# Designs tried in a protein design chat: VHH binders against q6dbn1. Part 21

Target 1, 243 residues: q6dbn1
Amino acid sequence: MRCISCREEYLPRNAGTCKECYVEAGETEEELKREIDDLKAKVAFLRLSSSLDHGTSSTSRSFTDVVLIASEDNAGSPPIPAHKSVLVSRSPVFKAMLENEMEESLSGTIKISDVSYDALRTFVYYLYTAEACLDEQMACDLLVMSEKYQVKHLKSYCERFLVTKLSPDNSLMTYAFAHQHNAKHVLDAALSQIVENMDKLTKREEYMELVEKDPRLIVEIYEAYLSKQVNTAAGGTSTSKTS
Key: E = the ipSAE of ESMFold2; O = the ipSAE of OpenDDE; V2 = 0.75 times the mean of E and O plus 0.25 times the DockQ between their complexes.

## First folded at step 11 (VHH; framework vhh_ozoralizumab_d1)

Design w1 (at its last fold request DockQ between E and O 0.73; V2 from the best seeds 0.00; counts 0 for: SAP .67 > .668)
Fold by OpenDDE, fold request of step 13:
Structure w1 (fold): chain B 243 residues (1-243), chain A 124 residues (1-124)
Amino acid sequence: as target 1 above (243 residues)
Amino acid sequence: EVQLVESGGGLVQPGGSLRLSCAASGFTFSKYAMYWVRQAPGKGLEWVSEISQDGSYTKYPDSVKGRFTISRDNAKNTLYLQMNSLRPEDTAVYYCAAGSYRPFAPTKQYFDYRGQGTLVTVSS
């Protein structure tokens, strides 16, 4: 019989599609499902509370009512205009800041400490679009900001990116960073990589630094390592008895 | 809301002592190495002291070594800096800062959070 998808001849035991096409179709379906879920999450994030039907699409500086200023040592960062309504809808922290009639709400100026202008700009852009151009450093900066301002969607976005940048060489510090910021997906991925490369990583300067400064992380790593070793040993003994 | 609030600054004579405190809130204090940094008038930010998450590790620059002592109480989410034998050159705004691990910038110290600072003036 010929496969309906690839038109290749396959053994008649499989009805309609060859095994390869079936597997591929399944993978595609799963991918599409993930994409749909991501899109739904994005749409949900971008939904302004019902009272502001104003089309969030235009980063138009029109009718901005608040400015954000990056307060790094450079007193001269340009203000970033924004809408209070957008900030409040995207961040519980901004909501709290702007509802308490504090100086920020009255002045229309929010000072953001410990962030670069570029990071702040990117952060604000994300609040409007749910998109950001990330490099490794920006992803870290935005992850920190997402936690500080409780923007969950952004945190997840940054975590996904950081996982793609994970390597044996950066795994220890990535793990430490993820641990510090409760980035679960990054944490798990980094830990897995560390465990797989434990022999190499224990010789690194970063490892010694963690031993000295944050031994708790090292203990956690070894717990994971030992757990994996035990499981592997247990799986190997079960295959020998059926022979 | 994340906050670091420094206190204990003031005017002191040379040879005097001060104890600074930093009250942390809004984040998991025990997950961070903590730092004191200072900025003197017209100068850049200077590292003054470091303490690890559990307090087992401390580090000082030579400029303050033997005179300053950093400590922390994780149960109270508080960082301390005992400053003894103060000198005019110690005059600065002192900031409490939470150190960040950064996987892609190993040589640069990043701070996720920093307080507004407390002024220490050493003057005769």
Scores: ipSAE 0.858, ipTM 0.951, lowest interface PAE 0.5, mean pLDDT 89
Fold by ESMFold2, look of step 11:
Structure w1 (fold): chain B 243 residues (1-243), chain A 124 residues (1-124)
Amino acid sequence: as target 1 above (243 residues)
Amino acid sequence: EVQLVESGGGLVQPGGSLRLSCAASGFTFSKYAMYWVRQAPGKGLEWVSEISQDGSYTKYPDSVKGRFTISRDNAKNTLYLQMNSLRPEDTAVYYCAAGSYRPFAPTKQYFDYRGQGTLVTVSS
């Protein structure tokens, strides 16, 4: 028989396609499935809650009903107008803040003093669009904000970016960051890098500083390392985090 | 729900003492190195003290060494600063802050959380 795709002769295992063309088609299908799952997650994240009560009125052309303000030491930041319905739909923290007659609900102003204007603006843009332009620093800033405001979709987005930037040189501090913020996918990826480079890692200044300042984190790394060594001797465990 | 709330500030004469407290909630306090940072009127932020996650490591700049003592109680999620022999130049708003590990800029100290501050005024 001849393969329909590459026209190479083969034995009839795949009814008109050779093994290599069959595998490539399967890989393309898997890539498309991942893209579809990503789009479905974005759509789910962007839906508005139907349980929200409407405001009394909206007379503004923009229809915004709340303002977010980031503060840095040397300047006031421009206000960022937003919609309470968007904030509460994306964040349980904003939901609790804005639906329960807290000070922010009454004033129409949310002050966020521990974030730069650029990070807050990017965060709010993400709440509306499920998109953000990331670099390494912004990904860390937004991951911290995603923990603070419990925006799981953004946390996952930042985690995927940080995994792409992982290297042996940054693995220890990436592990520490992920541990601090319960970023399990980043944590597991960083641990794999640490395990493969343990001999080099123990000679780094960052390691010695952690031994002095945060020895419990080092103990946890070694306990995980020891557990992985025992598990690997018994044949290993495979864990998939594909969507 | 993340909160850092400072208290214990006030007016004190030179040579006096104050004890600042910072109550933490909404995050795992024991995972963070904690800091006191201050801002004098019209000036930038100045680092004042550092304490490690388990309290075993502390550090102070020369300007406050021997006069200030940082401590923490992880069971109560509370950070403290004992300030003795206060001077007029110690007048500032004092903030507690939670230190961040950062994988891409290890020489710059980042803070994930910072409180609203408490005013300390040292004057006759």
Scores: ipSAE 0.616, ipTM 0.839, lowest interface PAE 1.0, mean pLDDT 82
ESMFold2 (binder alone), look of step 11: mean pLDDT 81; pTM 0.822
OpenDDE, look of step 11: ipSAE 0.826; ipTM 0.934
ESMFold2, fold request of step 13: ipSAE 0.519, 0.583, 0.575; ipTM 0.774, 0.825, 0.831
ESMFold2 (binder alone), fold request of step 13: mean pLDDT 81, 81, 81; pTM 0.824, 0.817, 0.822
OpenDDE, fold request of step 13: ipSAE 0.855, 0.850; ipTM 0.949, 0.946

Design w2 (at its last look DockQ between E and O 0.72; V2 from the best seeds 0.61)
Fold by OpenDDE, look of step 11:
Structure w2 (fold): chain B 243 residues (1-243), chain A 124 residues (1-124)
Amino acid sequence: as target 1 above (243 residues)
Amino acid sequence: EVQLVESGGGLVQPGGSLRLSCAASGFTFSKYNMYWVRQAPGKGLEWVSEISQSGSYTKYPDSVKGRFTISRDNAKNTLYLQMNSLRPEDTAVYYCAAGSYRPFAPTKQYFDYRGQGTLVTVSS
C-alpha cells in the first residue's frame, strides 16, 4: 500500500499511513496543541484588560494615570507611563499597591528598585501585549520581576525561554538561579543537565563556588545524581535476565 | 509584596558600635544570598558584607574586615550587621539587599531586592 502522506510503499499492516508519517503527524499534532494552548493562555492573559480597548500596538500615552520609574543608582531614568487598570489586572501585587491608599496610588508614581530601565520597559510592554523580546539576561530580569509582582504568565514565558538556553556550561548557575526564584521548570531542566554532566561540572569554578556558598544545593544535586544512578543500575539488571 | 526594612541606624561616636537589622518579607529569605551595601554622601554604592543562604559563608571588603560582622536568622527572616570600631568614613546610608545567582553574568553582583536604607552617622 502507498502511504497517503508520503506516497511511499509501506507494508499493509499500517492503516493508510507509513510509520514515519504517522509519527511526524503525531509530533505536529502535539506541537500544534502546544501552540494552541499557548495562544489560549496569551488571550486569557490579555482579556483581563479587555475593558480598555487598548489596541496591542500603540502604548498610547493617552490617558495614562501612573508612571513607573526604574530606580537604579543612576538618577535619571525616564518614567514609563502606564494605566493603573492594566497594572491591576495583570499583577496582584500592583493591585494591592494601587488599591490601598498607598503613596503610589496617590502620587501616580511607582518606583521600581533594582531594575534597569530596559527591563522595566520590557516588563511594562509585556503587561500590555504578552510579548517580549528576550535574551538570556532579559529573561532572567523579567523572571525576577514576574516573581516579585506575581505575573505568572510572564514567569512561565521566561522559564520556557531559559530552558531553551540551558547548556552544561550554564547549568549550575541556572540551577541556583532557578532555585532562588522558584522556577520549577528551569530547576528541573538544569538539574537534569547537571546530573548528565556531573563529571565535567564538578571540576568547574562554579561548582566550587556553590560548595563554598551554598552547599545545600550541592547536596540536592548529589541526591538527584545518586537517584539516577540507582535507577539505571536497576534497569540494567532486568534486561539481562530475559536472555 | 517584597519588603526589606532596615533598622538600627543612628548617631554614634568614633570607636562606637551599632547593630543593624533588616526584616525581610514577601519572598523566601532563606533562598537568597544577602548583602549589606552602603552609600556615603556623594559617593556610589559600596558593598560591605555578604552572607550565603545558609550563613556558612561570609565575605567582607578590606575597608570593614575585622570590624563588621554579618549574620542572619532564617527562621526570623532577619539579616544583621554588627558594626564595631566605627569610623567617620563609615557614615552612610546602609541598605539590606537580596542577591541572586545569574547564569549569564556570573561576574556581576545582582541585587534583586533592596531596602530603603538606614542612616548611620559616625561623628564626634
Scores: ipSAE 0.696, ipTM 0.880, lowest interface PAE 0.6, mean pLDDT 87
Fold by ESMFold2, look of step 11:
Structure w2 (fold): chain B 243 residues (1-243), chain A 124 residues (1-124)
Amino acid sequence: as target 1 above (243 residues)
Amino acid sequence: EVQLVESGGGLVQPGGSLRLSCAASGFTFSKYNMYWVRQAPGKGLEWVSEISQSGSYTKYPDSVKGRFTISRDNAKNTLYLQMNSLRPEDTAVYYCAAGSYRPFAPTKQYFDYRGQGTLVTVSS
């Protein structure tokens, strides 16, 4: 019998749809649900759309009232103009900084060390748009910034990106990174990869480097591994109910 | 809020010693590899020392090996740099920095947090 969707032959099931096409339809539905949830989160993040209004066709005027400056670039890094209302609404750290009449609130200048101009520019763009152009390094940079400035929406955005880049080959270092930055979603995904591939990973050079340099991370991995072995033995590993 | 506050800088004669401290707050200090970096007048940043999370691993460039010693006290959230046999070329602003593991092989050392620095001047 041929599947009506892909025309491949299959054993009868699900009204003429083969297992592969049935699985693909389920995967597409899950992808659409994630896209809807992501769009809803972006809309919620941008609820202050009036703060993004840059005038009208008749009159145009910018009311930026603060500048951010990246100190890690050369002395000529351009200032990034912004609105205090946007910064405060997106970050509890900027809220505390700008609403308590600290030096930054009075001077209208926020100097940020430890960040490149490109990372700072991308971070500010995200605060306005809920969008960022990420690669692997930028995602790590922005995740760190999101933790520093407590921008939960950006942290989640970066975590999802990093999970898509996760592989057994990078799982140990991804775990170490996520551990340092309390990136729970990435941490859990990396730990799962590590535990499932322990035999292969313990033979790699990065494992030996972690044992020598920061062995406490290795201990925590083994504690998780042993906990799963104990729970598996106690809770059973077979299921009699499948769909 | 993340803070790294350096102290202990000052004016020292050549051959003298200083001990720098860096008080950390607002993040889990014991989860970070810590670094000292410096910037001499008119020059770029130079890495000075590295210490692992537990303190079991330390590393120095040739320019300071044998003269500088990095240490940390995770119970006090404090990083230290003991600087001995100081030379005029050690004159710089010294920064405490928190680094992280990066999952993709970066060509550049990344510091997640850096302090405001403390000035060390070695001269008569």
Scores: ipSAE 0.445, ipTM 0.708, lowest interface PAE 1.5, mean pLDDT 80
ESMFold2 (binder alone), look of step 11: mean pLDDT 82; pTM 0.827

Design w3 (at its last look DockQ between E and O 0.86; V2 from the best seeds 0.73)
Fold by ESMFold2, look of step 11:
Structure w3 (fold): chain B 243 residues (1-243), chain A 124 residues (1-124)
Amino acid sequence: as target 1 above (243 residues)
Amino acid sequence: EVQLVESGGGLVQPGGSLRLSCAASGFTFSKYAMYWVRQAPGKGLEWVSEISQSGSYTKYPDSVKGRFTISRDNAKNTLYLQMNSLRPEDTAVYYCAAGSYRPWAPTKQYFDYRGQGTLVTVSS
């Protein structure tokens, strides 16, 4: 019997599709399923409705009702207009801030003193679109903001980007960053890079600085290294010696 | 909600002492190196002190070394700055800040969180 896709002959019980074409189609199907799951998560994020959707009606419709300001020293950053309904629907932190009659709810101004204007506007854009233009610095900035404002979808988005940018050269500081922000996917990926390159990385200046300033991280790295060495030694032992 | 709240500022005569406190909440305080920075009127931010996550490493610029002492209590999530032998040039708003590890820019110090500041005025 011949495979319909590649026309190669194969065993009768695999009618119509050979093993190679079946494996290839299965891999494409798995990738499409992941894309569908990603799109479902994005749609769910964008569909979050705010309790403010039934807010006060008026003859003069309001388009935006809050302003975010990046409070940088000696910088008059432009205000970023936004909708309270969007902020509260995307972030439990903004929900608590704007529902508890705090200064922000009354004034219509949210001042954020620990972020650049570019990071803040990219963050707000993400709240509206579930999209962000990332580079390495922006991904770190937005990951920190995603933790601060509890925007889990954005955190996952930044983590995937940072994992694609890992290398042995940046693995120590990426591990430290991920540990600091509870970014488990990045943490695990960075640790694997460190463990696989331990002999070179322990000679670097940043390793020695961590030993002095934050030795707890070094202990965790070393414990993971020892655990992998034990597993490698046990897994590498062969009992099938036949010579 | 992440907060850093400074307190203990005020008016002090030259040669006097003052102790600043910074109460931290909404993040894991012990994971962060902590900093004091200050801004004098009409000037930019100046680094004043650094303390490592465990408190075992501290660093000061020459302008305050020997006069200022940074400390932390990780059980109370509190950062302190003891300022002695105060001078008029120490007049500034003092900010508490939490330092970030950042890949790709290891020589630049990023602060993930910073407080609103507390005013210290040293004058007769």
Scores: ipSAE 0.573, ipTM 0.821, lowest interface PAE 1.3, mean pLDDT 81
Fold by OpenDDE, look of step 11:
Structure w3 (fold): chain B 243 residues (1-243), chain A 124 residues (1-124)
Amino acid sequence: as target 1 above (243 residues)
Amino acid sequence: EVQLVESGGGLVQPGGSLRLSCAASGFTFSKYAMYWVRQAPGKGLEWVSEISQSGSYTKYPDSVKGRFTISRDNAKNTLYLQMNSLRPEDTAVYYCAAGSYRPWAPTKQYFDYRGQGTLVTVSS
C-alpha cells in the first residue's frame, strides 16, 4: 500500500499512513496544540478586564496616564509613559498600588527600584503586547519583575526561554536563581541537568560557593540525585528477571 | 508588594554605636542573601556587609571589618546591622538589599530589591 501522505510503499499493516508519517503528523499536531494554547494565553493576557462589572463606580475617573521611572543609582532615566488602566489590568500589584490613595496614584509617577531603563521599557512593552525580545539577562530581569509585580504570563514566558538556555555550565546558578524566584519549571529543568552531570559539577567553583552560602540547595540537589539513583537501581533489577 | 524598610538610623557621635534594622516583606526572605550598602553624599554605592541565606556566611569590606556585624532573623524577616566604633566617614544613607543569583554572571553581584534607606550621621 502507498502512504497517503508520503506516497511511499509501506507494509499493509498500517491504516493508510506509514509509521513515519503518522509519527510526524502526531508531532505536528502536538506542536500546533501548543501554539494554540500559547495564543490563547496571550489573548487572555491582553484582554483588558472591564472594570464595569464590579459596582465600584469611582474607579473609572482615576486611571489616567502614568509614568514609570527606573530608579537606578544613576539619576536621569527617562520616564516611560503608560496607562494606569493597562497596568491595573495586567498586574495585581499595580492594581493595588493605583487603586489605593498611595503617592503613586496621586502623582501619576511610579518609581521602580533596581531595574534598568531597558528592562523597565521592555517590561512595560510586554504589558501592552505580550511580546519581548529576550536574552539571558533580559529574561532574568523580566522574571524578577514578573514575580515582583505578579505578572504570571510574563513569568512563564521568561521561564520557557531560560529553560532553552540551560547547560551544564550554568545549571547550578540557574537552579539557585530559579529557587530564589520560585521559577518551578526552570528549577526542575536545572535540577535535572545538575543530577545528570553531578560528577562534573561538584568540582566547580559555583558548587563550592553554594556549599558555603546556601547549603540547603546542596541538600536538595543530593536528595534529587539519590532519588534518581535509587530509581535507576530498581529499574535495572526488573529487566534481569525476565531472561 | 515587595518592601524593604530600613530603620535605626540617626545622629551619633564618633565612637558611638547604632543598630539598623530592615524589615522585609512581599518575598521569601530566607531565599535571599542580604546586603547592607551605603551611599555617602556625592559618592556612589558602597557595599558594607553581606550575609548568606542561612546566616552561616558573612563578609565585610576592610573599611568596616571588626566594627560592623550583620545578622538576620529569618523567622521575623528582618536584617540587622550592628555598627560600633562609628566614624565620620561612615556617614551615609544605608540601604538594605536582597541579592540575586545570575546564571550567566555568577561572579557579579545583583540586587533584586532595595529599601528606601536610613540616614546615619556621625558627627561631633
Scores: ipSAE 0.797, ipTM 0.919, lowest interface PAE 0.6, mean pLDDT 88
ESMFold2 (binder alone), look of step 11: mean pLDDT 82; pTM 0.826

Design w4 (at its last look DockQ between E and O 0.78; V2 from the best seeds 0.00; counts 0 for: SAP .7 > .668)
Fold by ESMFold2, look of step 11:
Structure w4 (fold): chain B 243 residues (1-243), chain A 123 residues (1-123)
Amino acid sequence: as target 1 above (243 residues)
Amino acid sequence: EVQLVESGGGLVQPGGSLRLSCAASGFTFSKYAMYWVRQAPGKGLEWVSEISQSGSYTKYPDSVKGRFTISRDNAKNTLYLQMNSLRPEDTAVYYCAAGSYRPFPTKQYFDYRGQGTLVTVSS
């Protein structure tokens, strides 16, 4: 029987598609499901608060009621105006800060001393639009901010970016970074890279420094490695999934 | 909600001692390597000391080695810097900082930094 998609002959197990084309279509379907889930999350994120600027003239001034300031010891930075309602709806941390009569709520100023102006501006832009232009540095900076301010959607976005940049050479530090910030998706991906390349990674200076500085991470890596060695020796079919 | 609050700064004469403290909250303190950094008037930030997550590894630049001792108490979420044999060039604002691992070279060296405590060493 010939496959409808690629025209190759195959045994009749699939409805007119060969096994290779059937698997490829399944992978594409899985990618689309992920994109649909991402879009649904973005829509839900944007719907947490209403934009009051819709339908106003292009010259209308926004009714911002708070400013964020990135402090840097060498130069001041411009204030970033924002709406408390947007910050509160996106972040439980800003909710606690702004609703409990803390200094920030009364002054209308949120000073953040551990972030660059560029990272803070990008972070605030994300809170309004669910969009951020990422590079390797920005993804790490925003992941840290998303954990600090508990902005789960941004954290997931940064995680996906970091997975696309994952390589054997950066896997150890990526694992350590993800462990510190509870970034499970990145953590699992990095661990797989480490386990597959253990012989090469254990010879690097940064590995030896971790053994001395943070042996807890090394223990976790070895436990995962040993678990994989046991499962590989036991063998078995590729799927043990439920029926 | 992340906070690093330094204390223990003040005026001291050359040859004297001070002990700085840094109270940490809002993050898992034991997961972070901790640092003291300082900024002298009109100068950039200078690394002063490093302590590993468990406290088993410490490192100092030659300018302070033998005079400064970093320590931590993970049960109390507190970082310390014992400063002995102080010199006028140690005058600076001292910051407590938490470093994370970074998978790429980065301009952002610390995840968290406190507001600092002023140490003035003068007659």
Scores: ipSAE 0.523, ipTM 0.786, lowest interface PAE 1.4, mean pLDDT 81
Fold by OpenDDE, look of step 11:
Structure w4 (fold): chain B 243 residues (1-243), chain A 123 residues (1-123)
Amino acid sequence: as target 1 above (243 residues)
Amino acid sequence: EVQLVESGGGLVQPGGSLRLSCAASGFTFSKYAMYWVRQAPGKGLEWVSEISQSGSYTKYPDSVKGRFTISRDNAKNTLYLQMNSLRPEDTAVYYCAAGSYRPFPTKQYFDYRGQGTLVTVSS
């Protein structure tokens, strides 16, 4: 029989598609499903309780009622205009800040400490669009902000990005970073990579730094490493008995 | 909400002592290395002390080494700085800061920093 998809001849046991095409189709389906879920999540994130048709693209200065200021050592960062309604809808922390009679709610000014202007701008832009151009640094900055302000959608976005940038060389510090900011997906990915490269990584300066500064992380790493070794040893003994 | 609140600053004579405290809330304090930094009038931020998550590691610049002692109580979410033998040049606003590991470090990052407490050393 000829595969309906690739038109190659395949053995008749497969109904209409070859095994390879079937697998590919399955992978595509899963990918599409993920994409749809992501889109749904994005739409859900962007749903504003208030019909403010703020067109996704133009941070229109029109009717802004709050400004965010990056308070880094550089006293000169321009304020970033925003809408309280948007901030409140996207972040429980902003909601709490702005619903109370705190100075921020009264003054219409929110000072954000220890964040660069660019990071803050990108963060605010994300709150309106669910989009951000990320590099490794920006992803880390926004992950920290997302955790601080409890923007779950952004946190997930940053985690996904960081996982794609994971390498053996940055795995230890990534793990430590993820651990600090409760980035579970990144943490798990980093841990997996560490365990796979344990022999190399234990010789690195970063490893010694963690041993000295945070030995708890090292213990966790070794626990995971040992667990993997035990499981591998157990799986190898089951295959030898069937000959 | 993440908060770092410094206290214990004030006016002290040269050779005197102060103990600063920093109360942390809104984040997992024990996961962060903690720092004291200071800013003197007209100067930039200066690092003055570092302590690891467990408290087993501490570091000081030469400017304060032997005079300042950083410590922490993770059960109380509190950071301390014991300052002895204070000098006029120690006059500054002192900030408590939480440091983060970064996968791609280009500089030292503080994720959180307090509003600071003023220390004035004057005869």
Scores: ipSAE 0.674, ipTM 0.874, lowest interface PAE 0.6, mean pLDDT 87
ESMFold2 (binder alone), look of step 11: mean pLDDT 83; pTM 0.838

